# Designs tried in a protein design chat: miniprotein binders against a2bj90. Part 127

Target 1, 235 residues: a2bj90
Amino acid sequence: MSRSARRKTSALNTVLRVVEVFASIQGEGPFTGTYSVFVRLAGCNLRCPFCDTRYAWSLEAGKPLGVEELVEEIARYEPSLVVITGGEPLLQRHPLNSLVEGLESLGLRVQLETNGILPAPARDEQLWRVYHVVSPKDVPVRVPGAKLHPSWVDYARATGRAWFKFLVANEQHVREVAEYVAKLGIPRSRVYIMPLTPEKLDMKELLELHSRIASLAVKWRLNFSPRLHLLVQLP
Short names: E, the ipSAE of ESMFold2; O, the ipSAE of OpenDDE; V2, 0.75 times the mean of E and O plus 0.25 times the DockQ between their complexes.

## First folded at step 13 (miniprotein)

Design LX7
Fold by ESMFold2-Fast, scan of step 13:
Structure LX7 (fold): chain B 235 residues (1-235), chain A 85 residues (1-85)
Amino acid sequence: as target 1 above (235 residues)
Amino acid sequence: SDEELDEAQWLLKLARIYQRAAEQAARRGDYDKAIFYLDLAVELLEEALELLSNPEIRKQIEQELQTTKERIEAYKKKLEELQKG
């Protein structure tokens, strides 16, 4: 079968369960401050106690949307970055690869946010060519059932297109992250620590928590991710 | 030291932030979230106690720690009841 015939066949079977699509600023990770369209996919393979998007846990929370329809909706925003998040987007891996292919065909930059439990992309996947922010939930927050798939470390080294973002509350958490990334051989330059912000912080509390975690990032020689959208009150 | 006192005061403030978040989660019936944040508060209160030597302040924190642990056990019972029902 030709490549064109294979792509056409896979596209015909491509539907994503989508919770929401909205424009905002990427508030986290290496692309902080970028005008982005967020695509939240339904379904998650974890039940993180601190989760703020519990409405996306069930696959049934998502409306079925065709890849072509979704690509057209995203393109209308003219974004600098498309952020695919969820739930866990890799649960819908096959149609997600088709979405990525459509977005890249338009020259759009794509970032995936994943918990890293499912394997990293293979070289023949469209997902191989996009950016990934991996948020391990085994350390330091110790979510039951969470374990980072080792292929993500190899993917990061091979491509330079993955970063690892960890939620931290205190210095003990940062120490656990430092030990974890050293043991796995994750390059420090690809590690972000981010404040574990509970809901309903006032602005002074939010700024102070950001300041304290940023200071720990300097002390431990790690990158710092803000939660900028919370600071500027965007979704 | 002044640096240890500043660190202890921050740990206490952060513990209280997580305790407030836990109370808000519990009011919504999210007992798993409440327990998670209270566990963090316990860790922070214990860290603060390691930095503080004043007996009166330590006694107040030990009381807060005990109250927090009791709240965790109460929410665990609530969560078990909801999972069975």
Scores: ipSAE 0.691, ipTM 0.876, lowest interface PAE 1.3, mean pLDDT 90

## First folded at step 14 (miniprotein)

Design MA1 (at its last look DockQ between E and O 0.67; V2 from the best seeds 0.76)
Fold by OpenDDE base, look of step 14:
Structure MA1 (fold): chain B 235 residues (1-235), chain A 84 residues (1-84)
Amino acid sequence: as target 1 above (235 residues)
Amino acid sequence: SPEDVIEEIDETLEKVWELVAKALEAERRGNLKEAARYQREALELMRKAAELARRIGHEELAREIREYIELIERLIEIIRKLRK
């Protein structure tokens, strides 16, 4: 590569398309209750019918932000965790590795939210060092084009830094998840079930759904993820 | 059957995301020529999926596939700018 090509590659590899940056409490998965800065990246490789962030599906929904500027913005919130989410963050994999490097240099913990379609990090990526919550979209409700990449199971075993979060509405869904993770050899201690919330649930219905799914988690010996942010009315 | 076509579209979308993953890995390694090849193959498969969806009259799926085409086109533009 010419010196000019290296400079241009460096500039584009340091820009993320970002929908929003905000501080809140992590409401889901193994880090529930953690004061977090959320970085919602633009662009998704799925169109889940139950998606609550449809506005992030297009890459054009995000503004281009420099990695350095984004690290500075995140650091001002003094977060206990940085959550990288959005559509699918791994569509912006290259500049995302640069972001992680910047955040880790400040001693910040990072968690990625991913649909697990794209491969797990390689050992030479900065993303290898962070925590991952993988939300497969092939079970129990199959989204077209969704298939969990097998490298996530290997990554989970190698690092202990991955968990799998499944959206469930009933006991049949929980059974399908239990069978699926057993078949893939995913330890049950790494599996979370979370309520699949229809649109327009009131707080009473939301609490009832949480209670039902939590009881199923106990029955099936799986971890339970709330949607805590919905229960406490945070972003 | 329309159901068989939907299954074919689903399998095609899986192959597209495998190609996108290969493109991202090639980009990370600095092989922009290979990245651009995988992206073009992905775009071609998405166009075939869009045609299949149109043939069965599945308007919603055809819309979603068009949005995926736009996504891949944006990824192609990024790589094209890097090659320049």
Scores: ipSAE 0.811, ipTM 0.925, lowest interface PAE 0.6, mean pLDDT 93
Fold by ESMFold2, look of step 14:
Structure MA1 (fold): chain B 235 residues (1-235), chain A 84 residues (1-84)
Amino acid sequence: as target 1 above (235 residues)
Amino acid sequence: SPEDVIEEIDETLEKVWELVAKALEAERRGNLKEAARYQREALELMRKAAELARRIGHEELAREIREYIELIERLIEIIRKLRK
């Protein structure tokens, strides 16, 4: 293939619509504190009222990037973790699997963030070996159209590579989360509760909210996730 | 009642995303015609949801559904180009 033909083929098969790529610290979930490169993919199948990345909802918010180019860009950061997020990254499933293959070939560790509406990886997908943080949006506050795909629980049991993270504001929310995960058979060791942050909190209010939700996590024997990047003022 | 219509829209949206999931699985198996069919069915249901939202005057939900329609249309266009 000529260089022109190879680029055209890449544009059709192995192109992702990407909103942003940047280095920061993973501030949430089981990998909190890890030096990471974030890849935010465009497009989302939900309109969550608490979304802090609304600018990624439309596919048009992303620019087309070839997977090979993206792998090279990510590798230059020398990350300890690559966090694929969005919108909802599983909407771009085929080229996402290609990206994961490229990152894995370089020995890079990958975490995916998903709302869990689309199915968990199949055994023959490159995504099968990736770590997943699943944030269901049907509890405690239901977002229209949200329903966790049951394959995520099966995947978590089969692989141990999935965790479930829930935004909570109070003990009633925590009770609802606890009931939900018990019904689905999700062990509490795989469950994180995280502060639901209003748009405008000062640092004192933010810390106070963290303290309250962390205390609830201890009381209910669940893991606590901070919003560490907010506390240390990183993106 | 508006509450009954909102619940119907919610159930319709769940079905839409189930159809999109089937489309992605068909694409993974290399069946691009089937993938496109599932996405067209999803779009049809989404248009029904849009009409329901307009009926009750729920402007925020109607706007969200229009954005979902655009998303599904773009996904269909991508699959159609891959088949050519």
Scores: ipSAE 0.765, ipTM 0.892, lowest interface PAE 0.9, mean pLDDT 88
ESMFold2 (binder alone), look of step 14: mean pLDDT 79; pTM 0.731

Design MA10 (at its last look DockQ between E and O 0.70; V2 from the best seeds 0.80)
Fold by ESMFold2, look of step 14:
Structure MA10 (fold): chain B 235 residues (1-235), chain A 86 residues (1-86)
Amino acid sequence: as target 1 above (235 residues)
Amino acid sequence: SEELERVIEEIDETLEKVWELVAKALEAERRGNLKEAARYQREALELMRKAAELARRIGHEELAREIREYIELIERLIEIIRKLRK
């Protein structure tokens, strides 16, 4: 193939459907508080009723961006962390691995957010070395079709690069999460519980819910995740 | 009713299998096996259409709508593989 033809073929293999790229603070999970660039990929394999990013559900919500161009855009922010999220980013697995390769070649630290339905990275994937925050949607409130792929637990044990985050509204939910993670063999140190927040909660109610869930995290010896970006009104 | 719950469970299990097939398609794509990726995606689409019909038969309008959106997603994934094979 000519060099032009090879470049065109490579560009087709290295294009991502991207909804938005923006700088903010990581508000959830083990990297809470970190200056981050968020890359929201289009497409999702769930329709969670509590989703706060419904605009990313359709693959058509994303614009096609070349991976090389995207890496350059991200780098200009000088982030401390690159958060790849979505929809469900693993639906675009092949070009996502290319993005990760480019970001890591610049020394940028990468975290993926996933609902865990699609399998954990294989050892020969660039994603193998990335940090993952896995948010199963089959407990405490099961979303249809949501089933955590068992490879995520194996991956977490093998690498130490995965954490599990669960939305909870009350102690019954926390009990269900505790039973679930115990059955799967997920250590408490890798488990976060996070407030399940309605869209129309005022600030006082939001703070009260955070307080209640944080108290439950202490009681149940689990990590607490805020939704810090909501508390400080960042995207 | 027990019958309604049985059908909902069947739909749920079917959706899980669809996502397993999509996972296989994505792995095949990553390995450059585009023919195999296309086969898995077509199988996933067939199962998703079965799930859609089940949801419609029991009158579960919300789930039926969600499944139609999943069908659109899978159709787009198929188109991506088709373009890569050319």
Scores: ipSAE 0.866, ipTM 0.940, lowest interface PAE 0.6, mean pLDDT 90
Fold by OpenDDE base, look of step 14:
Structure MA10 (fold): chain B 235 residues (1-235), chain A 86 residues (1-86)
Amino acid sequence: as target 1 above (235 residues)
Amino acid sequence: SEELERVIEEIDETLEKVWELVAKALEAERRGNLKEAARYQREALELMRKAAELARRIGHEELAREIREYIELIERLIEIIRKLRK
């Protein structure tokens, strides 16, 4: 590579397509209740029919932001956790590693949300050091093109820094999740089931759904993830 | 129809292969092999075009739309790598 190509490669590896940055409470998974800054990245490799962030599917929905500027913006919120989400954050893997490096240099904890289609971090990536919540889209509701990359199971075993979160609507879905994680050798302690929420639930229906799925979590000996942000009306 | 289900399955498998190629492209880019990255991205784009043709044949408008959006995504990824190579 020419010196010019290396400089251009470095500059492009420091720019993310970002939809939004906001502070809220982490409403889902193992970090539920944590004061967090959310970084929603643009671009997704899925079109989940139940997606609540469809506006992030296109790369063009995001603005180009420098990693350094983004680190400074995040740091101003004094977050207890930085949650990197979006469409699929790992589509922007290289600048994302640079972002993680910047955030970790400030002592900030980082959690990634991913659909698990793209490979888990390698040991030499900055992403290796962060927490991951993997949301497979092949079970119980299969999205076309969705397949959990097997490296996530290996990463979870090697690091203890991964959890698997499944959207479920009923007991059949919970059964399918239980069978799936057993087949893959995913420890039940790393598995969360979360209510699959239709777009038009009122608060009563939302609470009733949470109650039903939580009861199924107990019955099936799985962890329960609320959608806490929906329950408390936060972003 | 059983034929429709088979074609949908073929599209699904094609999409899986596309994301495997995108993953390989990202890994090649990480290693600084932008030529290899660009090759995988082109292969991914070709498979997406095949998936689009399959979706068109079965008249699945929603899936055809999704595949078009995925083509646009991959084209953007190709553009990024192209800019890195110049």
Scores: ipSAE 0.803, ipTM 0.919, lowest interface PAE 0.6, mean pLDDT 93
ESMFold2 (binder alone), look of step 14: mean pLDDT 78; pTM 0.696

Design MA2 (at its last look DockQ between E and O 0.72; V2 from the best seeds 0.78)
Fold by OpenDDE base, look of step 14:
Structure MA2 (fold): chain B 235 residues (1-235), chain A 84 residues (1-84)
Amino acid sequence: as target 1 above (235 residues)
Amino acid sequence: SPEDVIEEIDETLEKVWELVAKALEAERRGNLKEAARYQREALELMRKAAELARRIGHEELAREIREYIELIERLIEIIRKSRK
């Protein structure tokens, strides 16, 4: 009975502050329709006025969870994808790399949601191997302190594992996105536009907004991201 | 102008997140002294941004910056506890 020396992973890499863990359908981006476990991490480096997860902005909104325990919890759902989201997951970069290592060791696919302010993964990080959906907050609606880190463009080019998702409300926003991605050299095949939804839309208004933005996506030759979870009333 | 001050705050916040990124990278490399330096520089810039926001009477922005200070302080604390 060989005592596998549990490498004492430094305490730094072993604990995440987690708001919630739940199973649902990925409603947004390139993985729309995928049965997913969502891991919402606590803490955000932005205060977007249109944020639907404001409760995750403080690190104190999350509970400290061990990476090993979290991997076991996620695995029980038998997900087709693990979606790491939150405020900004990359604020917890070190334990997040350990989480990714654990999940990948079980053969689970991982997708990160990020605002793109913090640098893309380096080649020696476990995060290098996963999928990323980057949601810039500098265009079309600028949030103070938001700037897309240029390394995300390089990462997308190098790996093909990044997409860019922009919140848009009208054709002017779509134009601004098209100009922005052209200037940065982001190929349109990697760009998604998604409806910017006000807090108080009914289902009819929500569907109409989706229809309008989807039509603009076709006109501007961009991909469309629904907010599928809102349309089908899932978390 | 108040608009110029808001722009200065925005640029300051961008620099703060660059410093936070450098701190995280230094920590990944095990350079705790460098990480701590970047964290201190980030906090100093955030305090300056908060003061600028107060001077122009932008209370909401000043509140948000205070919340960012708390965020960075908590991140520093988590890192310090994990080193013991």
Scores: ipSAE 0.783, ipTM 0.913, lowest interface PAE 0.6, mean pLDDT 92
Fold by ESMFold2, look of step 14:
Structure MA2 (fold): chain B 235 residues (1-235), chain A 84 residues (1-84)
Amino acid sequence: as target 1 above (235 residues)
Amino acid sequence: SPEDVIEEIDETLEKVWELVAKALEAERRGNLKEAARYQREALELMRKAAELARRIGHEELAREIREYIELIERLIEIIRKSRK
C-alpha cells in the first residue's frame, strides 16, 4: 500500500464505540473545576454495585464513531480538558491511542479515567503522555475481578501523570485505603479520597458527606476530591 | 463451599483480565493472531467461571459473567473487523 492509502486506511478503519460526548465541568480529582468535554466509551470489565454509569457497561451501548470525526467534534467545544471515561476506556486501547494522537496534535489536554485493571501506558503509546486518574476497585470494598495492575504505580512514579482516587464512606474505609497505598508505595500526594454517594442524597446530605470525608482527608493527610458536578447539578 | 467457589471465580476473573491485557498489547503491536489467541483463552476461562457461578446458584455473578463473555466476544469481532 502506498503512504496515501495507508493514511486513508488508518483514518477510515479507526473507530471507537462511544456512548456520549458532552461538555461539563470536571467534578473530581486533580482537575476539579476545569471546563471539559467528556467522551464516554462503551464497555466495562467490572460491574461495580455503586456505578452511576451502568448504561456504558455493554460495548453494544456505544455508537461507532471515526476517530477523525470525533476529534473534530471535540475541538468544536473548545475544551480546556478532554476527559476520556466510560465504562473502562482501556478496553478500546488501540483506537483510543489514535484519538489521543489526534487530540494532542491540536494541543488539547487529555485526562483518562480508568479502574486500573488493564496496564498503564507503555512508553511508546500516545497514552503515555496524557494524565490519568486511576480508581482502583479492590479497596476499600473489593469488586469481584478487580485488581490494580502494578504498572500504574511504576507509571505514576516515572511520569508524575497519574493519581489514585478512592470512593470512601467512613473512616474505616479511609484506613483501609491508607494501608493499601502505603503497601503499594503510592505517595500520599497522589492519593484522593472522594465521597461514596450510594443513593440519592438531598443537598444537605451531600454537603454533610462532603464535610465528613474532607475532614477525614485532613486527618489522614490525603487529598480530598469533591463530586463537584453533583453539588452544582451538572452532568 | 460457596465461599470457596466465589473466591475461585474472583481469581479466575483476575486471570481473564490479565489475558485480555495481553491481547490488547498484542493488538497494539499489530500481532493480531496473538491478540485473538489471548482473547480466546480469556473466553475459555470465563466460561469456566460461568459454570462455577451456576453451580452455587449465584444469579447476579452469573449474569455479570455472561455480560463479560459478550464483551470479550465483541472485542474479538471488533479487532477482526478493524484489521481485515
Scores: ipSAE 0.824, ipTM 0.921, lowest interface PAE 0.7, mean pLDDT 89
ESMFold2 (binder alone), look of step 14: mean pLDDT 78; pTM 0.712

Design MA4 (at its last look DockQ between E and O 0.77; V2 from the best seeds 0.81)
Fold by ESMFold2, look of step 14:
Structure MA4 (fold): chain B 235 residues (1-235), chain A 84 residues (1-84)
Amino acid sequence: as target 1 above (235 residues)
Amino acid sequence: SPEDVIEEIDETLEKVWELVAKALEAERRGNLKEAARYLREALELMRKAAELARRIGHEELAREIREYIELIERLIEIIRKARK
């Protein structure tokens, strides 16, 4: 009561629709192997055929959580990395910037996962200083409505804080990805190819797919991303 | 042909997400009236996409568009509540 009047912010500044918060290992992309807390935000602007998190598609799948409380919950895990994912996290852009501000004030390293349809961060956004792993859904199989916003390539070049990750099943897919990134001017050093798992695979099949895609990454001079969490059976 | 209509729907969806991006930027700058206007425009385009999908009988795409309509309607409601 004697403390200063509560901060008055818009409802959008202080609340996120959150599906789940959990600790695990980042299994994909440039931060593979890092002890992480995952914050899965609700809502998605795509319906990818091979999505493995369909339960996050609806904005109604998320429960409203206050940003300050969420920061405190995340901090208790003592993560080396906070991974903000979803659905598509940038649909909740305004309160997401508030979350990022809170996490960065505690010195926590933040990574965002996005399909890249919505624009890259502006310089005056808290998200500007976050690492981004962008997964375009325009290639190798086009998802209707998917189009990588051109600002992501500009952002990656200006900041060095964005990488591009593509799900591939075979060499034809890798060729299509290579052509796509060359056309957009995305340097190979920023590109990851990762195994696409279109059906349920046992461990042997999963390892064989990893081996095949890793070999293609070497052949095409692209970075390889595992799906490490699947290999070690973590969420 | 159905393929031409599917391409038109795809292009319409791209435009919808461009409008949503404008709405989110307006929201970030505190212009909630403008954000709502962009979202209502996006919703109108999405309804046109829904009609096209229904016309060619593409049930899966029609289902996806209905889910996008629900998403945009929820975003509008969030903006409406923030303005109050």
Scores: ipSAE 0.878, ipTM 0.948, lowest interface PAE 0.5, mean pLDDT 90
Fold by OpenDDE base, look of step 14:
Structure MA4 (fold): chain B 235 residues (1-235), chain A 84 residues (1-84)
Amino acid sequence: as target 1 above (235 residues)
Amino acid sequence: SPEDVIEEIDETLEKVWELVAKALEAERRGNLKEAARYLREALELMRKAAELARRIGHEELAREIREYIELIERLIEIIRKARK
């Protein structure tokens, strides 16, 4: 294959804007407790007032990294899971499919974190094969421009590889989530509620909030996601 | 009312993300010309949303929309570089 054909595989397919790569424990969702490498991608299509990663909102906050180099970097950590997160990873959808292909070729499991605004993967995308945790931002606290794309419900039904994680602060929020998922036909077994944490909670307040939301999860028959990394003081 | 304008902005932002989704799909299919078209349409809607936010004096929302404009402009630049 000539050097000219490789040059036309545009920088688009082979370069990601990456904020950070680090190893930690997955603190949230169905993979809580898993030793993971986190790849935080730059750029977000939301400005959530409760966002803890505001530094990732601009595409310019990330450095351009080659997909091959990034796969090699990730592999050195020997992760049990690769978590693709950021602002919104699906803004870099094309090179992200290339990243997933590289990681899967090494037998690595991949989980995506997304706000669910952009469409779910199509069957012909590498992203179709990975796990997804969708965090809608239209319920219970609506962020402007946030709407869950309906294809995520279809993807969850078709593959069993999607979960929905909602940020909640009180029982009213949990009620709104329960009504929302019932209306959309999302099985409760795929729904997680997670504490909406203000920036300035001490550890006691954080534990009390976790306890309260976990009790609501039981009452409302929903799964509970901790923010385990905050509780154990990991990244 | 200012509330009606905020709702209009919210709906406009939803349409922007639909256009961005179409652009990303066009890019995936190698149709960079179509991708660039969708992103330009998205940019025009974002500019309208910014003007609406300014008219009602919602400075925070106007700031956020400016940052979204910058995001879309960067996406357009990425596509432009890939077309060369």
Scores: ipSAE 0.826, ipTM 0.930, lowest interface PAE 0.6, mean pLDDT 93
ESMFold2 (binder alone), look of step 14: mean pLDDT 84; pTM 0.812
ESMFold2, look of step 15: ipSAE 0.851; ipTM 0.934
ESMFold2 (binder alone), look of step 15: mean pLDDT 85; pTM 0.825
OpenDDE base, look of step 15: ipSAE 0.781; ipTM 0.908

Design MA5 (at its last look DockQ between E and O 0.75; V2 from the best seeds 0.83)
Fold by OpenDDE base, look of step 14:
Structure MA5 (fold): chain B 235 residues (1-235), chain A 84 residues (1-84)
Amino acid sequence: as target 1 above (235 residues)
Amino acid sequence: SPEDVIEEIDETLEKVWELVAKALEAERRGNLKEAARYMREALELMRKAAELARRIGHEELAREIREYIELIERLIEIIRKARK
């Protein structure tokens, strides 16, 4: 294959804007407790007032990294899971499919974190094969422009590889989530509620909030996601 | 009312993300011309949303929309570089 054909595989397919790469424990969702490498991608299509990663909102906050180089960097950590997160990873959908292909070729498991605004993967995408944790931003606290794309419900039903994680602060929020998922036909077994944490909670307040939301999860028959990394003081 | 304008902005932002999704799909399929078209349409809607926010004096929302404009402009630039 000529050098000219490789040059036309546009920078689009082979370069990601990456904020950070680090190893930690997955603190949230169905993979809580898993030793993971986190890849935080730059750029977000939301400005959530409760966002803890505001530094990732601009595409310019990320450095351009080659997919091959990034795969090699990730592999050196020997992760049990690769977590693709950021602002909104699906804004970089094309090179993200290339990244997933590279990681899967090494036998690495991949989990995506997304706000669910952009469509779920199509069957012909590499992203179809990975796990997804979708965090809708239209319920219970609505962020302007946030709407869960209906294809995520279909993807969850078709593959069993999607979960929905909702930020909640009180029982009213949990009720709204329960009504929302019932209306959309999302099975309760795929739903996680997670504490909405203000920026300035001490450890006691954080534990009390976790306890309260976990009790609500039991009462409402939903799964509970901790923010384990905050509780154990990991990244 | 200002509330009606906020609702209109929200609906406009939803349409923007639908156009961005179409652009990203076109990009994935190698149709960079179509991708660029959808991104330009998205940018025009974002500019309208910014104007609506300014009209009602919602400074925070206007700031956020400006940042979204910047995002779309960067996405357009990425596509433009790939077409060269």
Scores: ipSAE 0.836, ipTM 0.934, lowest interface PAE 0.5, mean pLDDT 93
Fold by ESMFold2, look of step 14:
Structure MA5 (fold): chain B 235 residues (1-235), chain A 84 residues (1-84)
Amino acid sequence: as target 1 above (235 residues)
Amino acid sequence: SPEDVIEEIDETLEKVWELVAKALEAERRGNLKEAARYMREALELMRKAAELARRIGHEELAREIREYIELIERLIEIIRKARK
């Protein structure tokens, strides 16, 4: 009886709710330009006003996929990087760790994108070994319920495998980000500022915004992240 | 004031996600009874946030909280099914 119950629990925890799997270029953060397979998981614990993936907010937007099947699908793309994104992927934490285990067993490099509200990986999690790009929604403009879990700073210090990425529109936003990261003890080398893009910009406007934010990154000695996929019109 | 109520909702949402984090960790460790307990506590706090949003007539925030309630209810069902 007890073994039977544990087997059923394990089987259920090997299924992920997946919105989409597709190949593209990582357009943001430290791995910008890398040929990647994106795995978008369903469900989100925030409702950001300028979210460009609102279709992933509901857990019901995802279809159930077995982890083993998903690993095989991803491997067929022969990616240089597997990007796990969403919604908020850490809402499906247990089966996500199973996916990471499968991907790592094939030697595939993995990056997670998270809003950082749920805690950083523990040392005994498979997620401990992957790269993380953490996008707090606590600053410069607070989204209700957003609070960066303090474990992400500890994790970044212990492992060197986390970076922090902030959407900014102007210098006041950059100043607020700089104050925030200084207070938390996040070194500038781990911080990216990225253009906050309104929904409909033409290419000229998009380039001008990139130029403005890149100039601010230089001025404030922070890393700059483009939104490269928007510039080259990829998903 | 409405601003005081919005701040209370914000703090309540933070506590909800802390409880969800505890539930997810318990689930990962196979402690499904503990996971369910944390999720139900999270759901009760989320319902309190929903009442606060209705009190100040903040329809957008009330809609968002309803969606969070649905999320937590689904997570509870996943845990309940795993326990059977």
Scores: ipSAE 0.872, ipTM 0.944, lowest interface PAE 0.6, mean pLDDT 90
ESMFold2 (binder alone), look of step 14: mean pLDDT 83; pTM 0.785

